# Designs tried in a protein design chat: miniprotein binders against q9bqp7. Part 182

Target 1, 240 residues: q9bqp7
Amino acid sequence: VPQNWFPIFNPERSDKPNASDPSVPLKIPLQRNVIPSVTRVLQQTMTKQQVFLLERWKQRMILELGEDGFKEYTSNVFLQGKRFHEALESILSPQETLKERDENLLKSGYIESVQHILKDVSGVRALESAVQHETLNYIGLLDCVAEYQGKLCVIDWKTSEKPKPFIQSTFDNPLQVVAYMGAMNHDTNYSFQVQCGLIVVAYKDGSPAHPHFMDAELCSQYWTKWLLRLEEYTEKKKNQ
Key: E = the ipSAE of ESMFold2; O = the ipSAE of OpenDDE; V2 = 0.75 times the mean of E and O plus 0.25 times the DockQ between their complexes.

## First folded at step 18 (miniprotein)

Design Qb71
Fold by ESMFold2-Fast, scan of step 18:
Structure Qb71 (fold): chain B 240 residues (1-240), chain A 100 residues (1-100)
Amino acid sequence: as target 1 above (240 residues)
Amino acid sequence: SPELAEELVQSIEWLAKEVEELLRMGDLWYAAWMARMAVDFAEDLGDPELIAKVELLLAEAKIAAGDPRAREIIEKAKKIAEELGSPELIEEVEKVRKKK
């Protein structure tokens, strides 16, 4: 148990609607400095087994695709992921944030994959928005905060390509979600409390996306694991 | 290289233990996701016993979630156990098969 124990939920905040809650989704820009990001903390505290498996997966892909082919593959995965997130932000935002609309951006297998999930998403509170845990001093950029089946969630959109899943985006997904949740719940730029998480895995071929819902109890369990990763990161930085 | 094969075995065994913890936590979908990854690495290694063991973890996650695809996975593990002639592995297959 860490000595600097902190709860994921803020006792000063309600999960009920508040008249002061913004009607337009928040989009606070990420300001980068020496404060570590969630993704940096997770990347720097991977176990030796996680590092080995990721490297093994990479070498196997290089054997199949060639070194240039692997670089093209990973670049394509990241580009498709970026376009997927941009399309979702456009779909979920009541205000057009894109300078120019691209109809092709809204037409992809990934977007087809999430249609049934989107039907259950409403009450969008934040999109592509920066969060900072004021006390634990870490930052992040979350994808979405909205109600899923009536429950306010931090929603993380993931892309997956069958049969070759991009292994780097598979580890620590629940920890990433709860880290964003804890940060938002203790960030003075936000006034509401989120208690649930949702990881949506969308498929390139348009097959139905899988919604991985995390209730408050499960989020609390993952929060404990995130705090251990954060402490490990902090200790490694002190020893350098 | 033998040393890299040994490290892969240890890493797959670590991943299997992570899947067991996820099952105990009740995170069935993520347990299945991680178990599929373990199966993929075990198949890359080509160790039939380890393949069967991690396939049984995947099957257990799917059984707990009510996914009928568990039956197909159990049959794959059973075939491997029978080909290896491993009484211990055959027993593990039957234990998983009886879970509902």
Scores: ipSAE 0.675, ipTM 0.859, lowest interface PAE 1.1, mean pLDDT 85

Design Qb72 (at its last look DockQ between E and O 0.62; V2 from the best seeds 0.00; counts 0 for: pae O 5.4 > 1.5, SAP 70.782 > 70)
Fold by ESMFold2-Fast, scan of step 18:
Structure Qb72 (fold): chain B 240 residues (1-240), chain A 100 residues (1-100)
Amino acid sequence: as target 1 above (240 residues)
Amino acid sequence: SPELAEELVQSIEWLAKEVEELLRMGDLWYAAWMARMAVDFAEDLGDPELIAKVELLLAEALIAAGDPRAREIIEKAKKIAEELGSPELIEEVEKVRKKK
């Protein structure tokens, strides 16, 4: 178990909307600082096996596409992911952002893939918003906090290509979600409680996205694993 | 190289143990997702026994989730087990088949 265990949920908070809550979703900017991000912690604490499998995947792709082709492929994956997130933010917000670019962003197979999920999403409270765990000292930028089928969730949007998936985007996804959840639940910039997670894997070919719902019990199990990764990260930094 | 092949085997075996833990946690969809990744790497390696073993792990996740695609995966693993003539692997196929 982690030495410095801390609870994921805040018993003083509620998941119900308050009349004083903003009418527009929160979008707190991520500030550059010395406090590690969720992605940094996860990247720096990958197991030897995770690193090896990622490198093996890279070498397979290079053999298929060539070095220049692989570089172009990874750049395109990053760009498509960025556009997908921008399109989702536009769809879920009052469209005060990205208006001129949105028409081009909405053309992807990824957006077609998530249509049936979006029908069940409502009550958006945060979009592309920074979170900080004030006690455990880590930060993150979450994609979305909204109700999915009536339950308030941290929602993480992922893109996938079926024949040649980007391996880095598939490891540690549940840890990322619960890390954001725990941070938000203990961040004074937010007033509500999130107890559930949702990972939505959208497909490039437009086939229906998979909604991976994580209830409070599952989130608690992953939270313990995240705390171990955070502990490992802080110990590595001390020994630098 | 032989060393790289050994490291790939060890990494696939590590991934298989991760999938077993996910199954115990009840995260069936993520278990299946990770198991599919293990199958992909095992196929890249080309070791039929290891392919069949991780395919059976995928099948367990699919059975637990009520996914009918488990039947197709079990049949693939069975074919490999029969071609290899491995009584241990044939027994593992039957154990997974019965879990439905």
Scores: ipSAE 0.736, ipTM 0.885, lowest interface PAE 0.9, mean pLDDT 86
Fold by ESMFold2, look of step 19:
Structure Qb72 (fold): chain B 240 residues (1-240), chain A 100 residues (1-100)
Amino acid sequence: as target 1 above (240 residues)
Amino acid sequence: SPELAEELVQSIEWLAKEVEELLRMGDLWYAAWMARMAVDFAEDLGDPELIAKVELLLAEALIAAGDPRAREIIEKAKKIAEELGSPELIEEVEKVRKKK
C-alpha cells in the first residue's frame, strides 16, 4: 500500500460534459519543468526483471536483424507511431478544414485497423493534450479523451507490427492510462473528469484493432499501483 | 551460459506471477496478453516444462475470459506434458482442462 494514498477521482467534478463546452477538443500545451512525466516515473522504477526481459528482447532482435537493422527497425516503429497519432488527431479533430489533411498520413494499415473502433468514438473532448496533477506533481501528454460506446474515456492508441505481439515494452501501459486520468481529474485546465480508460491496439496489416476497456473499478486498482511507482520515484530522486 | 538461462527462468516466473495478479484483478485481456509474452520468452529459452506451465497460465486467462482459443493451448501443454512424462505437469494440465 502507498505511504500517502490519494484518490483518483475528484468529488468536486462531474463526469458529465456540460452543454456549454466548446466543440473544439482541448489541446493543452506540454510545459517543460522540474515536474517528472508519467513515462519518466515508470521508466525509472522498472523492476530488475522488467529490465532483464527488455534487454533479452533487444538482443534477440539484434541477433535477427543486426545492429544496423535493429536501429532502422526502432526508428521506423517510432516514425510509424508518430504518423499514426498525427493521423488520428487529424481524423478526430473538427478543425480538419483548417489543418489541410495530408492523405499520405491516412494511408497506413494502422488507420485501417482502427476504423471499426472510430465508429464507436464520439464526443471528443481532448487530443494530444497535456495533463498535470496539481497535488501529486507529475505531468503527461494524453492521446485522446472521448466517449467510447457511450463511456467517457482516456484513450491510448498503441501500434503493433505483428499479428502476434512481438513485443516492445508495454509492461506498464494501464498505469500510464490511469496516471493520465488522475492528472486530468486534478488539473485546473479541465472542467470535467473521466472514470474509464481505453487502450486500443492497432495492427500494421490492417487487422481489426483490439479495444481494451477499463472500468472505474479496474482503474482504481491500477491507480494504487501507480501511486506506489510515483512514491518509489520520489524516494529515489530525494536520495540523488 | 547457465547463469543467464537461470536468470531468464526467474524472470519468466516473475512475469507469470504478474499474470496471476492481473487475473485476481479481473483484467483478463491484459492477463492473457502478458501470458503470451511469457510463452514467447519460454519458447526462446527452449525449456519444454516452463513452456507448458506458462501455456497453462495463458489458458486459464482465456478460460476466465470465455475465449474458446484456450482449447488449443491446453492441447499444446498436454502434448508437452505427455512427452516429458511428468506426473505433476500432467496433473496440472488436467486441472486446467476441467475448468473449461
Scores: ipSAE 0.743, ipTM 0.891, lowest interface PAE 0.9, mean pLDDT 85
Fold by OpenDDE base, look of step 19:
Structure Qb72 (fold): chain B 240 residues (1-240), chain A 100 residues (1-100)
Amino acid sequence: as target 1 above (240 residues)
Amino acid sequence: SPELAEELVQSIEWLAKEVEELLRMGDLWYAAWMARMAVDFAEDLGDPELIAKVELLLAEALIAAGDPRAREIIEKAKKIAEELGSPELIEEVEKVRKKK
């Protein structure tokens, strides 16, 4: 049990989505400060087992591709992910704010993969927006806040290569989502609350993306795990 | 090295436990993802019995998710079980198949 319990949901915020669809999604810039990011907390609090697995995977990949090949592979995966997020931001942004859509960004297997998910996405409230939890003292950059099938969600977009999923995404994707939810729900820059999460895994070959919906109960369970990771991080930093 | 093999086995066992927990929690995507890693490590270890077991675990996760790829995984596990002549594994394969 976390020593410093804090709720994921803010009782002071209405659970009812304010009926006013914001005309423009929020995009709060991430400020570089001494406050740790969600990603940093998760990376520095991986279990010995997780670290071992990742290192073993890395060594295997280096054996198969060579060191330079592995670097190139990693760079390409990162670039593909970045382009995918940029394309999604462009798609989900209101038409009036659409900078010249690089048509080339839209011609990806990943974009094809998520088309069926995008049909169920509406009411975009935030895109590539920073969140800060003032009390728990962490920050993050969330991909999207929107309604999925009528439920307001923090949406996290992931890319996967077949046949082997790219393991660079930490085993902690659900923790990342709930961390963003908890931060947003207590960030003064946001007037609304989210109760659900959605992880969408897009595939390079254009095969239908996999939506993983997280209801409020599942989010609460992962929130407890997140708090434990955050405490571990805080303790580790005090001892440094 | 024997030490590395032991570490791999321990890691697979840990992953398997996490997958079971995730399945209970209903986190089917993440369960399947971890199960796939367990399969990869079992293949690296080269233990057919362990491969079959983790493949079945992956199959369970995929079945729970309604993923049609579960069929292929079950057939792979079945083939291994038959090659090993393990009645226990064959029974496990049939149990998983019935969940489909």
Scores: ipSAE 0.019, ipTM 0.329, lowest interface PAE 5.4, mean pLDDT 83
ESMFold2 (binder alone), look of step 19: mean pLDDT 85; pTM 0.822

Design Qb73
Fold by ESMFold2-Fast, scan of step 18:
Structure Qb73 (fold): chain B 240 residues (1-240), chain A 100 residues (1-100)
Amino acid sequence: as target 1 above (240 residues)
Amino acid sequence: SPELAEELVQSIEWLAKEVEELLRMGDLWYAAWMARMAVDFAEDLGDPELIAKVEALLAEARIAAGDPRAREIIEKAKKIAEELGSPELIEEVEKVRKKK
């Protein structure tokens, strides 16, 4: 899939807010169907080296923690990530649902880690919302679309434990962000244009999160790489 | 096994090339993040020469990003290269240091 035939940005759209945009963030549910998700495309097109390194990481962790310990570790990582995303959605939602447990989640190390980033986040347009690229036929579920320091961004929230990252979610983070961006920019359920990405890495110990900002030029470069992965996925599917 | 160790070397070398591409793209923070992964795998392998090389690559990313911790990483890579007695590797680390 050549990038010049399928641009990441839609020239018919603006990144400026307008009166037709809803005041409440969009939350379109993800429908299960035969159209591949961003995560499936990325998982099915991992290089031999990526697969080998992931297996090596798993074996190292199993050696250190035992098989049961590894299962507990991965379960805890996913649970912590899920709770972090739920807390962020609650914080960023103007409809605020109050629960005593929600208040406890708001005091986690990860939430403390992102406080300085959240001060620069405003104009939330979408939260935990489904996107679909109408012509490239892929879907995804993005975390957040909001203005970061005045720039409309697809924002992806990540949790990390220093010093070693959770490798399964590390290799393709920028590709995931731009895939969501390109889909949203060509999805009729949305009317605005996103040109920037932001990957926020929050730390368990509460140390300041890192905001990895991706400008339009960088997003375009990653979009080219995403299109190659999507093309590889399509070819592999034809040969199965 | 020798076959498994060779596969790990090739995979770490592939990862290093990915980091070099990220540096060319100007994604300095993500380059440093991926280079840290390369360091972790190289340390697991236990090959001092490969460890020094990927440490130098991490330092390059951090220097380009203006990270004050880059100095400590350079010194670590240099110490390993000196202990190996590799003039070629020492020179490679010094080139990264001078970019600062």
Scores: ipSAE 0.617, ipTM 0.805, lowest interface PAE 1.3, mean pLDDT 83

Design Qb74
Fold by ESMFold2-Fast, scan of step 18:
Structure Qb74 (fold): chain B 240 residues (1-240), chain A 100 residues (1-100)
Amino acid sequence: as target 1 above (240 residues)
Amino acid sequence: SPELAEELVQSIEWLAKEVEELLRMGDLWYAAWMARMAVDFAEDLGDPELIAKVELLAAEARIAAGDPRAREIIEKAKKIAEELGSPELIEEVEKVRKKK
């Protein structure tokens, strides 16, 4: 049990999705801060086993591709992921017009992969938006908050070439989602309650993306694990 | 090196325990995903016993989710257990098979 336990859901906020308020921005930029990000907390609290498996994966890839080939591969994976996120932000933004979109971004197999999921996404509340937990002192940049099949979700978009995903983005995905959720639920820049998560794994070859829905009970279980990682980060930083 | 091989075994065993925790939590899809990663590393190592163990974890997740493909994974694990002549693995296969 974490020593500094705090609830993921805000009892002062309604479970019912409200209409978007024009005064509440869809996108709040992430600013430079001494407050740790979700990504940094998770990276700094990886287990020795996670670190070893990641290093093993890197060495296997270097053996297959060469050092230069590995650098090119990882750069391409990062670029494809970035373009995928940019395309989704454009598609889901109510302010974008079709003529202002980059047609090349919309052509990828990843976008084809998510079409059936996008049909069930509506009521967008946030896109590439900063969240901050005032009490627990961490920040994050979430991909999307929208209704998925009628439920308000923190949605995280992931890319994969095959069912064996890029290992650097495989660990801790549920913890990222609930960390963003808890922060948003306690961030005064937002007024709504999020209780569900959705991790969408899109495939490069255009095969149907896999939607991993996380209900409130599952989010609460992962929230406890996130609090333990945050506690470990705080303790580790004091001992440095 | 022998040290790296031992560390890989320990890391795969850690990952298997993570999968067991995910199954306890009821996150069946993520459990199956992480088990697939464990299988990949076990196959890279080439340890048939470890491969069978992580395949059974993947099958358990799929059985809990009602996935008909679980049968194929169980049969693969059964073959490995029988070839190894491991009573412990054969027992584990039967336990997973009994689960609906």
Scores: ipSAE 0.641, ipTM 0.814, lowest interface PAE 1.2, mean pLDDT 83

Design Qb75
Fold by ESMFold2-Fast, scan of step 18:
Structure Qb75 (fold): chain B 240 residues (1-240), chain A 100 residues (1-100)
Amino acid sequence: as target 1 above (240 residues)
Amino acid sequence: SPELAEELVQSIEWLAKEVEELLRMGDLWYAAWMARMAVDFAEDLGDPELIAKVELLLAEARIAAGDYRAREIIEKAKKIAEELGSPELIEEVEKVRKKK
């Protein structure tokens, strides 16, 4: 249990829509400051085993693809991920008409992959929006907050190429989701409560995406692990 | 390098313990995802005992999630355990099979 434990959920907030809530999803810009991001905390507190396995995977891919091939592969993974996130933001934004949507966004294998998930997504509250935990002093940029099958979720979109384990081998995906959730629940720029997470793994070949739903109990368990990582980060920074 | 091989063994064992914790937490899908990664690294190393152990963790996660593919994974682990002649691994295979 972390020494500086703080609750993930805010008892003063509801997950139900309020009539005064904006009809447009929130998109608060991430502003530069000295407060660490979720990504930085997680990167700076990786275990030596996590670092070793990622390096081993990298070397194995370089042996398979060559140096230039690996560079092209990782560049393509990054670009496709970026395009996938941009397409989803466009699709889920209520201010964009069908005429304004790029036809090419609907032709992507990744977009085809998530179609059945998108049918269950509604009530979008935030897209590509900055969050800050005002008490624990960390920031993040979340992908999406929306209802999935009637439950308000922090939704994180992931891309994967079968059978390549690199895209799916991110050790800290659940921690990232709950860190954003806890920040949003205690950020004065937001008025609602999120208690659930959803990690959606989309496939390049268009095969059906996998929805990994995290209920409130599971989110609470991951939140404790996130607090331990944040504590470790704070101690490392203090001793530098 | 013998040192690198030893670090890979230790890292796979660390990952296996992470999977066991995920199973205790009830995050069956993520446990299976991490176990699949462990299997891939164990196969790269070529250690039959580690391969069998992490395959059984994958099978346990799949059984708990109701995934029929667990049967195929259990059979792979069983073949390795029998080839190694390890009573401990054979016993672990049977424990996982009974959970289904």
Scores: ipSAE 0.718, ipTM 0.853, lowest interface PAE 0.8, mean pLDDT 84

Design Qb76
Fold by ESMFold2-Fast, scan of step 18:
Structure Qb76 (fold): chain B 240 residues (1-240), chain A 100 residues (1-100)
Amino acid sequence: as target 1 above (240 residues)
Amino acid sequence: SPELAEELVQSIEWLAKEVEELLRMGDLWYAAWMARMAVDFAEDLGDPELIAKVELLLAEARIAAGDPEAREIIEKAKKIAEELGSPELIEEVEKVRKKK
């Protein structure tokens, strides 16, 4: 059980639309701070087994692709993910705030992959927006907050490649989502409550994306695990 | 190499325990994803007993999620358990097979 337990949901907030909510999605920039990011906390608190399996995966990839090939592969994964997020932000943003976008970005295989998911997405509240947990002192940059099938979700867009998945993000995807959720629910820059998470895994070849929906109970269970990782990070930093 | 093989066994066993916890939490999709990763590492190691154990975890996740392809995974685990002649593994296969 976490020593410094704090609730994921804010009892003073509602997930229903508020008349005072802005008509355009929020996009709060991530500011430089000594406060750790969600990604940093998770990276610094990996188990020895997680580290070993990731190193094993890396060595398999280097054996297959060569050192330079592996560097190109990881660079391409990063660039493809960045472009995918840019395309989604463009698609989900209000028409009036967008300059004409490159059509090639909007027609990628990843975008084709998520078509059926996007049909169920509406009521976008935030895009590429910074969150900070004011009490637990961590920050993050979330991809999207919107209604998925009528439920307000933190939505995390992931790219995947068959048969060579990028394993580094696999272990902690649910923790990342709930960490953003808890931060947003306690961040004074936001006024609404998010209770659900959605991880969408999109494929480069256009194969249908997989939506992994996390309801409030599941998010609460992952929140407890996130709090333990955050405590471990804080303890390690004190002993540095 | 022998030290690395032992570390791989320990890491796969750790991953299997993580999958069991995910199944208890009811996160079937993530449990299946993690179990598939465990199967891939167990196959890389080439340990039939460990392969059978992690394939059964994958089958449990997929059965619980209503995936009809889960039956094929159970059959693969059954064949390995029978070839190894392990009463413990044969019992585990039967428990998973009878769930639904």
Scores: ipSAE 0.638, ipTM 0.810, lowest interface PAE 1.1, mean pLDDT 84

Design Qb77
Fold by ESMFold2-Fast, scan of step 18:
Structure Qb77 (fold): chain B 240 residues (1-240), chain A 100 residues (1-100)
Amino acid sequence: as target 1 above (240 residues)
Amino acid sequence: SPELAEELVQSIEWLAKEVEELLRMGDLWYAAWMARMAVDFAEDLGDPELIAKVELLLAEARIAAGDPRARELIEKAKKIAEELGSPELIEEVEKVRKKK
């Protein structure tokens, strides 16, 4: 168990709409500072086994593509992911936000893949928005907070090329989601409670995206694992 | 390199333990995804015993999720267990099979 346990959910908050909640989705900018990000904590607390499997995967890809080909591949994966997130933010934002639209990107395979998920998404409350856990001292940038099939979720959009996804973003996806959730629930910039998570894996070929829904109980289990990773990071940082 | 092969074995075994924990947590989709990754690494290594073990974990995740493709994995693992003559693997195959 973590030595310094802290709850993921805030008993002072509700997932119901509040009259004081903004009518447009929140987009709080990420401020750079000495406080670690969720991704940094996870990257610096990977197990030896996770590191080895990631390096093994990289070496296989380099053998297949060559060194320059691998660099181009990873650059393209990053760019495709960035464009996918920009397209989703554009689709989910109100028109008053002055969206810049790329019509070709809006009809990409990834966007086609996610259409059936988007029809079940409503009540968007935050998009590309910074979260900070004031007590546990970590920050993050979440993709989306919205209702999925009537439940308020932290939603994380992932891209994958079938059959093998980019392994670097695979191992700790549920931990990333619950870390954002716990931060938002204790961040004074937000007034609502999120108790569920959703990881959406979209496919380049347009085949239907997979929705991985995490209910409150599962989120609580992953939260305990996240607290252990955060504790490990904090101890490592103190000894440095 | 024998040393690199040993590290890969240890990492696949660690991944298998992670899958078992995910199954206990009830995260069946993520368990199946991680198990599939373990199968891929085990096949790349070419260790029949590890391949059978992680195939059975993937089968267990699929059984729990109601996925009929679990039966194919059980049969593949059974064939490996029989060829290896491993009483332990044969027992594991039967345990997974009786779950569905």
Scores: ipSAE 0.662, ipTM 0.854, lowest interface PAE 1.4, mean pLDDT 85

Design Qb78
Fold by ESMFold2-Fast, scan of step 18:
Structure Qb78 (fold): chain B 240 residues (1-240), chain A 100 residues (1-100)
Amino acid sequence: as target 1 above (240 residues)
Amino acid sequence: SPELAEELVQSIEWLAKEVEELLRMGDLWYAAWMARMAVDFAEDLGDPELIAKVELLLAEARIAAGDPRAREIIELAKKIAEELGSPELIEEVEKVRKKK
């Protein structure tokens, strides 16, 4: 159990739509700060086993693709992920029309992969938006906050290539989601409550994406693990 | 090197324990995802016993999730257990199969 436990949910907030809620999804820019990001905390608190497995995966990829091939592969993974997120933001933004969008961007296998998930997504409240936990002192940039099958979720979009998925995004995905959730629930820039998470893994070949839904109970369990990682990070920071 | 092989074994064993915790938490999809990753590393190492053990964790996650593909993984683990002649591993295969 963490020494300084703090609740993930805010009893002063509701997940139901409010008449005073903005009609346009929020997009608060991430400001560079001395306050650590969620990704920084997770990267700096990886176990020695996590670090070893990531290096082993990298060596395995280099063995098959060569040094230049691996460099090209990682660049392509980054670019595909960036384009996928840009396409999703465009699709979910009410200000854009299909005629104004890049048709090639909307036709990727990843977008085809998430088609059936997107039909269950509505009531978008935030897109590519910064969150800050004012009490616990960490920041993050979340992908999306919207209703999935009627439940308000922090939604994280992931891309995967078969048979060798990018394992860095695999290890701490649930922790990343609940860290964003806890921050948003206590960030004065937001007025609503999020209690559920959704990790969507989209496939390059267009095969149906896997929706990993996390209910409030599961989010609470991961929140405790996130608090332990944050505590470890602050302890390490004091010793440097 | 022998040192790197030992480190890989320890890391795979750590990952297997993480999967067991995910199963206890009821995060079945993520348990299966992590178990599949453990299978990939165990295959890279080439240790049949570890491969069978992490395949059984994958099967357990799939059974709990109602995924019919669990049977295929159980049969793969069974073949390894029989080939190794391990009574302990054969017993683990039967325990997982009965959960279905």
Scores: ipSAE 0.703, ipTM 0.862, lowest interface PAE 1.1, mean pLDDT 86

Design Qb79
Fold by ESMFold2-Fast, scan of step 18:
Structure Qb79 (fold): chain B 240 residues (1-240), chain A 100 residues (1-100)
Amino acid sequence: as target 1 above (240 residues)
Amino acid sequence: SPELAEELVQSIEWLAKEVEELLRMGDLWYAAWMARMAVDFAEDLGDPELIAKVELLLAEARIAAGDPRAREIIEKAKKIAKKLGSPELIEEVEKVRKKK
């Protein structure tokens, strides 16, 4: 159990639209500082088993693709992920029309994969936006906050290749989502409450993406796990 | 290396425990995703008993989620258990099958 427990939800906030909410999605830039990011906390607190499995996976890939092939593979995965996020931000931004967007971004297999999910996404409130938990002292950059099937969610977009997924993008996905959620709920730059999460796994071949919805109870369970990881990070930093 | 093989076994067993916790939490999709990863590593190791055990965890997640693919996974685990002649694994297969 975490020693310094803090609630994920803010009782002073609502998920209902507020008249003071901006008409365009928020995009607060992430400022570099000494406060740790969600991704750094998670990376620095991986278990020895997570580290071993990740290294085992890397060695298998190197054996199959060669050193140069593995470097090309990882570079391609990161580039495709970046382009996928850029396309989604463009699609969900109300300031642009389809004619003003890069046609290549809109016709990727990943974008085809998420079409059925995007039709259920509305009321976008934040895109590629920084969050900071002022009490727990961590920061993050979330992908999207919007209504999914009428529920306000922190939405995290993931890409996957068949048959072999990029394993580094699989561990701790729910913890990342709830960490952003808790930060946003207590960040003075935002006025609303988010209580649900959504991890969307898009496929390179265009097959239908999987929406993994996390309700408030599940988010609360993952929040406790995130607090333990944050506590572990803080202790490790003190001993460094 | 025998040391690396032992470490892989321990890491897969750790991952299996993580999947069991995800099932208890009710995160069925993520449990299945992590179980598929465990199956991949168990197949890389080539331990039939461990493969059968993590296949059954995947099947349990699929059954709980109402996924029809669970039937195929149960049959795969059943064939492995019978080839190994393991009464314990055969019992685990029947236990998972009856959950549906």
Scores: ipSAE 0.693, ipTM 0.835, lowest interface PAE 0.9, mean pLDDT 84

